VH-VL binders against q96il0. Designs and how they scored, part 237

Target 1, 167 residues: q96il0
Amino acid sequence: APERGAERRDTAPSGVSRFCPPRKSCHDWIGPPDKYSNLRPVHFYIPENESPLEQKLRKLRQETQEWNQQFWANQNLTFSKEKEEFIHSRLKTKGLGLRTESGQKATLNAEEMADFYKEFLSKNFQKHMYYNRDWYKRNFAITFFMGKVALERIWNKLKQKQKKRSN
Below, E stands for the ipSAE of ESMFold2; O stands for the ipSAE of OpenDDE; V2 stands for 0.75 times the mean of E and O plus 0.25 times the DockQ between their complexes.

## First folded at step 8 (VH-VL)

Design Q25 (framework fv_ebrasodebart; at its last look DockQ between E and O 0.04; V2 from the best seeds 0.00; counts 0 for: pae E 14.3 > 2, placed apart)
Fold by OpenDDE, look of step 8:
Structure Q25 (fold): chain C 167 residues (1-167), chain A 120 residues (1-120), chain B 108 residues (1-108)
Amino acid sequence: as target 1 above (167 residues)
Amino acid sequence: QIQLVQSGAEVKKPGASVKVSCKASGYTFTDYYISWVRQAPGQGLEWMGWISAYEGYTNYAQKLQGRVTMTTDTSTSTAYMELRSLRSDDTAVYYCARDQSYLPKGHDYWGQGTLVTVSS
Amino acid sequence: QAVLTQPPSVSVSPGQTASITCSGDKLGDKYAYWYQQKPGQSPVLVMYEDSERPSGIPERFSASNSGNTATLTISGTQAMDEADYYCQAWDRSTAYVVFGGGTKLTVL
């Protein structure tokens, strides 16, 4: 009985970019594209006098980013895996090897690959719909909190101006 | 109603393996991660790992690397946790828990727990 | 691995406010979760994302998270609140879930 090779279930890539901005940065940094998600991570600046509302916004942004990173990392891995399986299965069905006579990786034509893409999109349609829904909800929440933070900052500036006029 | 229903209690010998099941209902199983958490008698909660119900991607606690395997069956909405090379210190109640989002951040629903006793 | 530290026990009189702390390096930069566990029962989520209450959790439960400390506060503590409480966070670097050691709340 051929030992079914223990399919190394790839551990989900920790979607956390190892990008470390300079310690003295007073602004948000955008890292290089993550190797799994292909999304550019943002390292959010933490001000010394961060308000609770600003902290909540930052955390929400960060969580949304991590959610996106994780989703696309998983999606890209799944896509790559299924694509490879599809190619292998089709080549096998055609009686073709995985490598050409020239030693190049055998590929399918554009028409055959179109079938794969259609099938993949169909299979993942519901997942993408849920992703989109959640994406909108998260971004709406972020926008809402951005507005609140903006108002808080305006109010704080006005209070400071009043205090300076009273002294 | 969202429910996680686990398999019954197990008694195992040292060196044996145990496989605990967790059947999910009341939600779209593939939209969430499942975490496994254990609790030794009189001890705190110990996270064991998580699995993506859709992709099957896993992340295991370092302490359990090589001994634990988590799997899912999307057709039955069931998560499985296998722990191998059981030791006496593996005696615990094992919980499956649903994670709140696409990230294994927090656990909003828990199974009833499965007692696994490892005794000679 | 990140470690979350909780006091092993907290005692409070009925009607008083209980406060349970959870300390960890840069915990304020993470979301904190809180679980209640009664003897022989599964943990129940009582607070999520630092200060959010799940449906069905009484308003007397509140939480905050700043700096290196998350705090669960139970105002007007009742006898039914006697339980073990666990804090939890998610480690972004490893994607690990980390629990605190738990705090036994006794209502005297």
Scores: ipSAE 0.018, ipTM 0.662, lowest interface PAE 5.3, mean pLDDT 87
Fold by ESMFold2, look of step 8:
Structure Q25 (fold): chain C 167 residues (1-167), chain A 120 residues (1-120), chain B 108 residues (1-108)
Amino acid sequence: as target 1 above (167 residues)
Amino acid sequence: QIQLVQSGAEVKKPGASVKVSCKASGYTFTDYYISWVRQAPGQGLEWMGWISAYEGYTNYAQKLQGRVTMTTDTSTSTAYMELRSLRSDDTAVYYCARDQSYLPKGHDYWGQGTLVTVSS
Amino acid sequence: QAVLTQPPSVSVSPGQTASITCSGDKLGDKYAYWYQQKPGQSPVLVMYEDSERPSGIPERFSASNSGNTATLTISGTQAMDEADYYCQAWDRSTAYVVFGGGTKLTVL
């Protein structure tokens, strides 16, 4: 599963950065892995003087994270369900019970499970192709707006320099 | 703005079937799942199953396997639930609810409910 | 099969804190969700992903989930909070949605 890419992030498990000034967090931060997607969410910093362009970029990153979390949560749940159904079907075909003599769930060995993994990957090939396409599209848009924000900051810096010189 | 509008109340005899509709609006129907949940009078919520609006993949509660069919019509943004071989204990209000894919955000929008009464 | 157990009722005085529990095997390894249902109405999502609050839900609603127990907490409980409350989780192996039996919150 791909890592979500924020421009800046704090890798702390949760909460506000230890070095942020009072009254606000100064940094994005990374939370613990989501229980279903296994992806670590980024909690985005909202600066007090956020420009419309900066807001657009932040929203694109938030939306991309939500989309990515959703995709992997769905895949993980589907994987778990289909894995159990495959195991049950193969145990039935072998004439074996669903539980061992000790009462634990019967399982298949790694070579038997390889058929499941191959079938799951083949069945989901198209979904992963569209996921990759959409992932690149979203990250291209994010990169584009990162460039626009960088240019906006340079121009604001130049305006401040021009004002200081004229005063 | 986001709405799930269900078909009207129905009265059925034991052994009949019922098909409840759930028309979605205000969002991209194919990006979400629809769960069906029923509630017998004075009782709690009972999950019946969900359907992926895009793929048509379904997952039915074990109790209802073989009696329930869930479908969607993406051209009308409508989900359907059919329950066959009705019994008196199927008397309930039937809800559809929008389900984010595998529910990381819960059932955030619910239909108004459809009362199905099974009476001899 | 996964089972979520809730107390059938909870009573609280107005302005006090109400706590509604939901117990399930290793529930803290799953996300818990909470729904409010007033008589004659559809359920309304009031908490998701253990502790997150949807837009429009008052801040007096909070929730937690660890170990085998999720808890919905309503601070400063008001008469309008009188309702049935349901917890919900997923069974990861089947992708089934599992609801608790519901808790009737009475504000006296």
Scores: ipSAE 0.000, ipTM 0.522, lowest interface PAE 14.3, mean pLDDT 81
ESMFold2 (binder alone), look of step 8: mean pLDDT 90; pTM 0.931

Design Q3 (framework fv_ebrasodebart; at its last look DockQ between E and O 0.18; V2 from the best seeds 0.00; counts 0 for: pae E 4.8 > 2, placed apart)
Fold by ESMFold2, look of step 8:
Structure Q3 (fold): chain C 167 residues (1-167), chain A 120 residues (1-120), chain B 108 residues (1-108)
Amino acid sequence: as target 1 above (167 residues)
Amino acid sequence: QIQLVQSGAEVKKPGASVKVSCKASGYTFTDYYISWVRQAPGQGLEWMGWISAYEGFTNYAQKLQGRVTMTTDTSTSTAYMELRSLRSDDTAVYYCARDQSYLPKGHDYWGQGTLVTVSS
Amino acid sequence: QAVLTQPPSVSVSPGQTASITCSGDKLGDKYAYWYQQKPGQSPVLVMYEDSERPSGIPERFSASNSGNTATLTISGTQAMDEADYYCQAWRSSTAYVVFGGGTKLTVL
């Protein structure tokens, strides 16, 4: 089991209580930053007459957003954990405690922290490269479905014109 | 032919750890996540987490956070799941399953399952 | 995390239509997936992306997902369809996968 309280706190949205999406919105809208990923989620508009193809596109965009939110939530936690471990390791090497005399967590100065940032970027380069690869593949798929939706809308508009002309 | 072949059954004592392997064949390993799903006797499916083939993207079920580690070895197309601090309620069949990393189509191929029994 | 509720069992006569529901808050805003599991076997994907059928799954399997409910429908139910069925979806926060509790389909 995880530490007490961590599971609930990690899943609780912190910003949504201050803002409610318009119930009659005719367009996508952007919510407050997610507590864990720091990314602003898009809340997607669902038209009353959404076609199956339009629904597939919307769900693909939604799933991609959730995947992106999850990646950055994980990376933020990894960054925090590795930063703490680096600081603790350097404090141990210097023979220092984990807290200052005031009870606050001990930290390192900016020059010392620069080594952490370089090491973190180097160690996480592969993860970000594969994230970017999958992000590009997802955006290609989304663009493909956007094109299909555009053609479907043109076709439906032409069918309506033919029906009215013959009627 | 796409296959996911898992390691054999394990019997462990409480407090020990177990590491289950899942060897993939017949597809491009790096295009897929490997999910781990367990099923206690007579119970439903419980998702444990997933990992990308390069270990660069993991996500664990919050219930198991801190006790589970998932890794891969790209050179052998093998995924691993390690569960630590075993308890009697960890007795289950552990499955690996794949899903596409960029266009998820659901878990279309599953391993045969690995029974892990935790008993004193 | 989100909970997907399925009836524990559904019974149907051979040749009739079976309907298995999966309920979750705003489930229709996410893709839903369905798995079949026979005793002693690994799960098998039978529906994905709400209503798509994998190659090799009979056309008598269909599914839908709207509002709070996804539904797996098996028309012309056969004895070989007797199994446990699980729905699966994503949580909107953190993107964790969740399975429903499972439904035992019995063909009498």
Scores: ipSAE 0.257, ipTM 0.683, lowest interface PAE 4.8, mean pLDDT 82
Fold by OpenDDE, look of step 8:
Structure Q3 (fold): chain C 167 residues (1-167), chain A 120 residues (1-120), chain B 108 residues (1-108)
Amino acid sequence: as target 1 above (167 residues)
Amino acid sequence: QIQLVQSGAEVKKPGASVKVSCKASGYTFTDYYISWVRQAPGQGLEWMGWISAYEGFTNYAQKLQGRVTMTTDTSTSTAYMELRSLRSDDTAVYYCARDQSYLPKGHDYWGQGTLVTVSS
Amino acid sequence: QAVLTQPPSVSVSPGQTASITCSGDKLGDKYAYWYQQKPGQSPVLVMYEDSERPSGIPERFSASNSGNTATLTISGTQAMDEADYYCQAWRSSTAYVVFGGGTKLTVL
């Protein structure tokens, strides 16, 4: 019985970009695309006098980012894996090797690959629908809190102006 | 109703392996992660790792790396946790738990627990 | 490993407010989760994402996060609330789940 090689179950990519902004930064930083998700991480600035509402917004943004990073990292890995499996399976069915006579990686034609894409999309359709739903929900919440923070900042500025006029 | 039903209690000798099962029902199994958490007698909760039910991606606690293997069977909506090279300090109740989202952030549903006793 | 620190025990009289704290490095940047565990039972999620309450959890349960400290508050504590409570967070860098040491709530 051929020893079924212990399929190295790919460890989940730790989706945290190692991008560290400068310590003295007073603004949000956008990092390079993550190698797994291909999404650019944002490092959110933390003000010294961050309000509870600002903190809540920041946390929500950060959590949403992490959610997106992890989702797409997983999707991209799954896609790549399934694509490779599909190619290998089809080549095998055709009696072709994984490499051409010239030593190049054997590829499938565009029509064959179209079948893969269709199948992959169909298989993952529900997952994408759930993702989209959650994406909208999260972004709506973020937008809502952005509005609240904006109002809070306006109010605080007005209070400061009044205090300066009274002195 | 969402349920996680675990396998029964196990008694093992040191050096042996144990495999605990967790059958999920009441939801789409492949849409969630499963985490495993253990609790030694009179102790707190210890996270062991998580597995993505669909992709099979795993992340194990550093302490258990090399000894733990988590797997899923999507056809039966069952998660498995295997712990090898058992020691006396592995005596605990083992829980499977469903994560709330596509990320292993929080656990909204828990199995009933599986007592694993490691004794000479 | 960043450890979530909880008081080992909290005691309250019936009808009083119980507060259980959970402190950890950078906990302010992460959502906190809270679990109730009664003797011989599985943990039950009582609060998620710092302040959200699952369906079926009484309104007397609330939670907040300030700085690096999460707090579970039980208003009008009842005898049935006697349990162990655990906080939990998720580490983005490692995708690890981390639990606090647990707090035994005693209702006197």
Scores: ipSAE 0.394, ipTM 0.794, lowest interface PAE 1.9, mean pLDDT 89
ESMFold2 (binder alone), look of step 8: mean pLDDT 90; pTM 0.926

Design Q4 (framework fv_ebrasodebart; at its last look DockQ between E and O 0.17; V2 from the best seeds 0.00; counts 0 for: pae E 6.4 > 2, placed apart)
Fold by OpenDDE, look of step 8:
Structure Q4 (fold): chain C 167 residues (1-167), chain A 120 residues (1-120), chain B 108 residues (1-108)
Amino acid sequence: as target 1 above (167 residues)
Amino acid sequence: QIQLVQSGAEVKKPGASVKVSCKASGYTFTDYYISWVRQAPGQGLEWMGWISAYEGWTNYAQKLQGRVTMTTDTSTSTAYMELRSLRSDDTAVYYCARDQSYLPKGHDYWGQGTLVTVSS
Amino acid sequence: QAVLTQPPSVSVSPGQTASITCSGDKLGDKYAYWYQQKPGQSPVLVMYEDSERPSGIPERFSASNSGNTATLTISGTQAMDEADYYCQAWRSSTAYVVFGGGTKLTVL
């Protein structure tokens, strides 16, 4: 009985880009696309006098980013694996090898691949629907808190101006 | 109603392995991660690892690396945790827990726990 | 691993406000979660994402995060609130879950 090689279940890539912005940055940094999610990570600036509201916004943004990074990293990997499996299975069914006579990786035609894409999308439809729902909820919340932070900043600036006029 | 139902209590000898099951119901199993947390008698909660139910991605606590294996069966909506090379200090109640989102951040639903006793 | 530090015990009289702190390195950059555990029972999520309350959790439970300290507050503490409370956070760099040491809340 061939020892079914324990398929090394790949550990989830820690979707945290190792991108470290310069320490002296006073603004948000956008890193290169993550190798798994293909999303560009943002390193959020933390002001010295961060308000509780600003902190909440930052956390929400960061959490949403991490959520997106992990979702797409997993999704892309799953897609790639299933795609490869599909190709292999179809080639096998056709009696074709994984490599052409020229040594190139055997591929399926566009029509055959269309079936894969349709099946994959169908299979993952519910997952994508939930993702989209949560995406909208998160972004709505972020936008809401952005507005609150903006108002807070305006108010603080007005208070400072009043204090300067009184002295 | 969302439920996580774990397998029954186990008594094992040192050096043995234990496999605990966690059957999920009331939600789409593949949409969530499952975390495993243990609690030694009179001690706090210790995170063991998590698994993505759909992708099968795993992340194990460093302390348990090499001894723990988490798996899922999507057909039965069941998560499994295997702990090998059991020691006396592995005596604990083992919990499976559902994560709140696609990230293993917080646990909104918990199994009833499985007592694993390791005794000579 | 990032360690979350909780006081081992907190005591309050009925009707008083209980506060349980959880401190950790860079906890200000992370969401805190809180769990209640009664003897012989599984943990129950009582607060998530620093200050959000799950359905079914009484309004007397609240939480906040300031700096690197999360705080669970129970206003009008009742005898039924006597339990162990654990804070928890997620470490983004490793995707590890970390629990605090737990706090025993006693209602005197």
Scores: ipSAE 0.024, ipTM 0.673, lowest interface PAE 4.4, mean pLDDT 86
Fold by ESMFold2, look of step 8:
Structure Q4 (fold): chain C 167 residues (1-167), chain A 120 residues (1-120), chain B 108 residues (1-108)
Amino acid sequence: as target 1 above (167 residues)
Amino acid sequence: QIQLVQSGAEVKKPGASVKVSCKASGYTFTDYYISWVRQAPGQGLEWMGWISAYEGWTNYAQKLQGRVTMTTDTSTSTAYMELRSLRSDDTAVYYCARDQSYLPKGHDYWGQGTLVTVSS
Amino acid sequence: QAVLTQPPSVSVSPGQTASITCSGDKLGDKYAYWYQQKPGQSPVLVMYEDSERPSGIPERFSASNSGNTATLTISGTQAMDEADYYCQAWRSSTAYVVFGGGTKLTVL
């Protein structure tokens, strides 16, 4: 479960949204999965002559990555905590101990665990919908700034060409 | 007009709890986080935590973890902060402030502040 | 565990330039924000995203953020600029928002 973002409805491998940030920049690199979020961080390349607009784009991408890491780290802890609470509550209701005779953690069968997953998804439905909305808003903003950077670079090339013809 | 209006001043004894309200108006409540920031007399600003408009996503300052609960009521556009097990060093002015969740702008609007005094 | 360090006070003569610093480890890799607080009032956002001014903030306010230091600069300082100033950074690993200790700007 390396990327929790892949659990969203619109993260199927078939498509790329025009509002998603590029993942294959030749100047960026991807680190190992973070142990709390299970997401792989992107380490952004910093050009030697980064413009103010380019810096703003990079900081927005970095901030968005941190936001995403924090959300999934928190969600993973909540999931683990609520899963254990559910198991303990159901074992108590059945009059069973928290450990088997072998000393292993007692657990529930697959049918009983399906109840937990359904309840967890239902309980967290609004939180995930808010996350999805904000994720798309952030990606739209990033794409917008990517367009502004591209236009800035085109204008700089045209200005340099104009200067060379005058010299 | 965008406004954040907080509940009135409170006086509490050590060990009690306090719940401060922050009613928002003039904007789309669900597009913003609400931060809670406190300021002890003669001291600087201390961030306590934030909450999204939906009660399922909160982040608390580590110092206050276990003592603070933040909630919202989207039907009234109101945020709440409850601080439990009050100590004398919790005496402060408590502010709510908003920040945009998808285009970070900083805390652009603040409540008027709520003085909480913990004494005796 | 981010810590943002500000000088406790800065004094400037009217019409001169005031500079207030905010120091933190790799602060230039994060957005920095600045707030003005006058006595008995709530804080007011005066700079955001390192160097952007909100609508209604005079052009004499400017800011920068590079390396370990963010700087708020007030040119042509006026008596009404006398206040406490706080820097802020987002998404620290131990607290998602961190404020600096504050700087009292005195204009005399």
Scores: ipSAE 0.147, ipTM 0.665, lowest interface PAE 6.4, mean pLDDT 81
ESMFold2 (binder alone), look of step 8: mean pLDDT 90; pTM 0.927

Design Q5 (framework fv_ebrasodebart; at its last look DockQ between E and O 0.26; V2 from the best seeds 0.00; counts 0 for: pae E 7.5 > 2)
Fold by ESMFold2, look of step 8:
Structure Q5 (fold): chain C 167 residues (1-167), chain A 120 residues (1-120), chain B 108 residues (1-108)
Amino acid sequence: as target 1 above (167 residues)
Amino acid sequence: QIQLVQSGAEVKKPGASVKVSCKASGYTFTDYYISWVRQAPGQGLEWMGWISAYEGYTNYAQKLQGRVTMTTDTSTSTAYMELRSLRSDDTAVYYCARDQSYFPKGHDYWGQGTLVTVSS
Amino acid sequence: QAVLTQPPSVSVSPGQTASITCSGDKLGDKYAYWYQQKPGQSPVLVMYEDSERPSGIPERFSASNSGNTATLTISGTQAMDEADYYCQAWRSSTAYVVFGGGTKLTVL
């Protein structure tokens, strides 16, 4: 159910350059995929007249992004390490070396690698369940404050209309 | 009654390892990260790292990368911190503290502290 | 890596207002947290999320965070407020926790 998690199955990123968001922008800016997490960072717009409620929402979104990037960076490292260990173990069991005759890194076929993916998912099921729980809790809080900000903005517009009719 | 109870004081030689335990009670253990924070005599607080109760997510302070390992045992609601290759400047009181996994609200409950002394 | 700078000490008379600052690059873009530690005791959370007060913390504790500076304010300071105070935030690029160096509050 995590939408950010689904994007992690995309192809390996290539050519990720140093990101430099626009100096002045009225919009949040989405940068290139991070090398380690493979997630696109959001660079948040800070309005000139940011209310305390708007600031709380922005900080919550920023902190959630940092949490999410760290989780997936750690999971990518774990995945890569366990994948290499699995390949090495299966090659050893088959009596094969780690390199082909051409010197290239020996690999397993797709069916053999499917065994790894099944084992990895089974082993990490609880970790991903707790990640999903925390992801939903964070998104519920963000959505709640988005609603509060929307109501605050509507209320401010109504107060401005009252002033115009009085003038 | 939310409570974090740590293991007793330890005296170690340089080069040894120490493993400090932190038993949690009175709350849902898997809803919180456990942070480890140390304080050398007469010094301030130094954050060492976090671990989630589901063991898949750790963050260690850069200074301690490679020397520290944090684990949990959810069946006993206990967190562990192991520090290896001890040096004299690792002498400190070691605290465990909890923080929410989904939106940190600060370290609201702390263990009593465990004094680890590293001397010849 | 972020560094949080606090004054080493602050002195106030009983009943007066104490102000303890915590400075860091773009600290106002992060949530700030405050801890009180008395001699021989574990730290106690006294402010969270810049300006929120945990249950059981007296209303005379307040805090703010903007620009590069977070401030803990204790109005009507009492002798029992004498303690070391630490600010805390995340290091923004790696989600690590950082504490300030601490401020000893003395109530004369």
Scores: ipSAE 0.042, ipTM 0.654, lowest interface PAE 7.5, mean pLDDT 81
Fold by OpenDDE, look of step 8:
Structure Q5 (fold): chain C 167 residues (1-167), chain A 120 residues (1-120), chain B 108 residues (1-108)
Amino acid sequence: as target 1 above (167 residues)
Amino acid sequence: QIQLVQSGAEVKKPGASVKVSCKASGYTFTDYYISWVRQAPGQGLEWMGWISAYEGYTNYAQKLQGRVTMTTDTSTSTAYMELRSLRSDDTAVYYCARDQSYFPKGHDYWGQGTLVTVSS
Amino acid sequence: QAVLTQPPSVSVSPGQTASITCSGDKLGDKYAYWYQQKPGQSPVLVMYEDSERPSGIPERFSASNSGNTATLTISGTQAMDEADYYCQAWRSSTAYVVFGGGTKLTVL
């Protein structure tokens, strides 16, 4: 019985970009696309006088970002793996090697690959539905808190103006 | 009702391996991550690692790298944790826990724990 | 590894408010989770995402996060609340879960 090689279960890529913005930045920074998720990470600015509401918003945004990064990192890895397996399987079925006579990686035609994409999407359909649902929920919450923070900031500015007029 | 049911207590010798199972029920197994947490007698909780039940991706605590293997069987909705090269300081209650949502965050459901005793 | 620091013990009288702190580097950037563990039992999630309460957890349990310190508050502490409490966070750089050292709450 051929020893089924212990399929090295790939460790989940730690999808957190090591992008560090300059310390003196008063703005959110967008990093380069992450190598796994292909999503651009955002480093959120932390105000010196961050309100509890602002902090809550920031955390929600950050957590949502991390969730997205992890999801797509995993998804892309799975996609790449399954794609490669599909190609190898199909080439084998055709009696073709993994490399052409010229030493290039053997590829399948667009029609054959269309079958892969269809199958992959079908297989992952439920996962994508859940992702989309959660994505909307998270973004709705973020938007809601953005509104609250905006109102809080307006209120604070008005209070400051009143205090300056009273002195 | 969501439940995580773990395998029974184990007694092992130093150098041996132990494999603990965690059978999940009451939810879609593949939609969640499973974390493993251990607790030595009279000590705090120590996170060991997590596994994606769907993809099978794993992340292990640095301290346990090379000695721990987490796996899942989606057909039986069971997670497994294997710890190799057991030492006396591996004596602990081992817990499986479901992570909240599709991302490892907090643990909303826990197994009953599996006592693993490593003794000469 | 980022360590979450908890006081080893907190004592309160029945009916008083118990506060358990959890401090850690950059904890202000992360959600805190809280677990209750009674002797011989599995941990139970009592608070998640800094201040959210799971179903079935009494309203006397609350939590907050300010700066790099998370706080679990138990108002009107009851004898049944005597347990070990652990804070937990997720570390984005490594995707590790980190627990605090635990706090033994004694109801005197």
Scores: ipSAE 0.305, ipTM 0.766, lowest interface PAE 2.2, mean pLDDT 89
ESMFold2 (binder alone), look of step 8: mean pLDDT 90; pTM 0.929

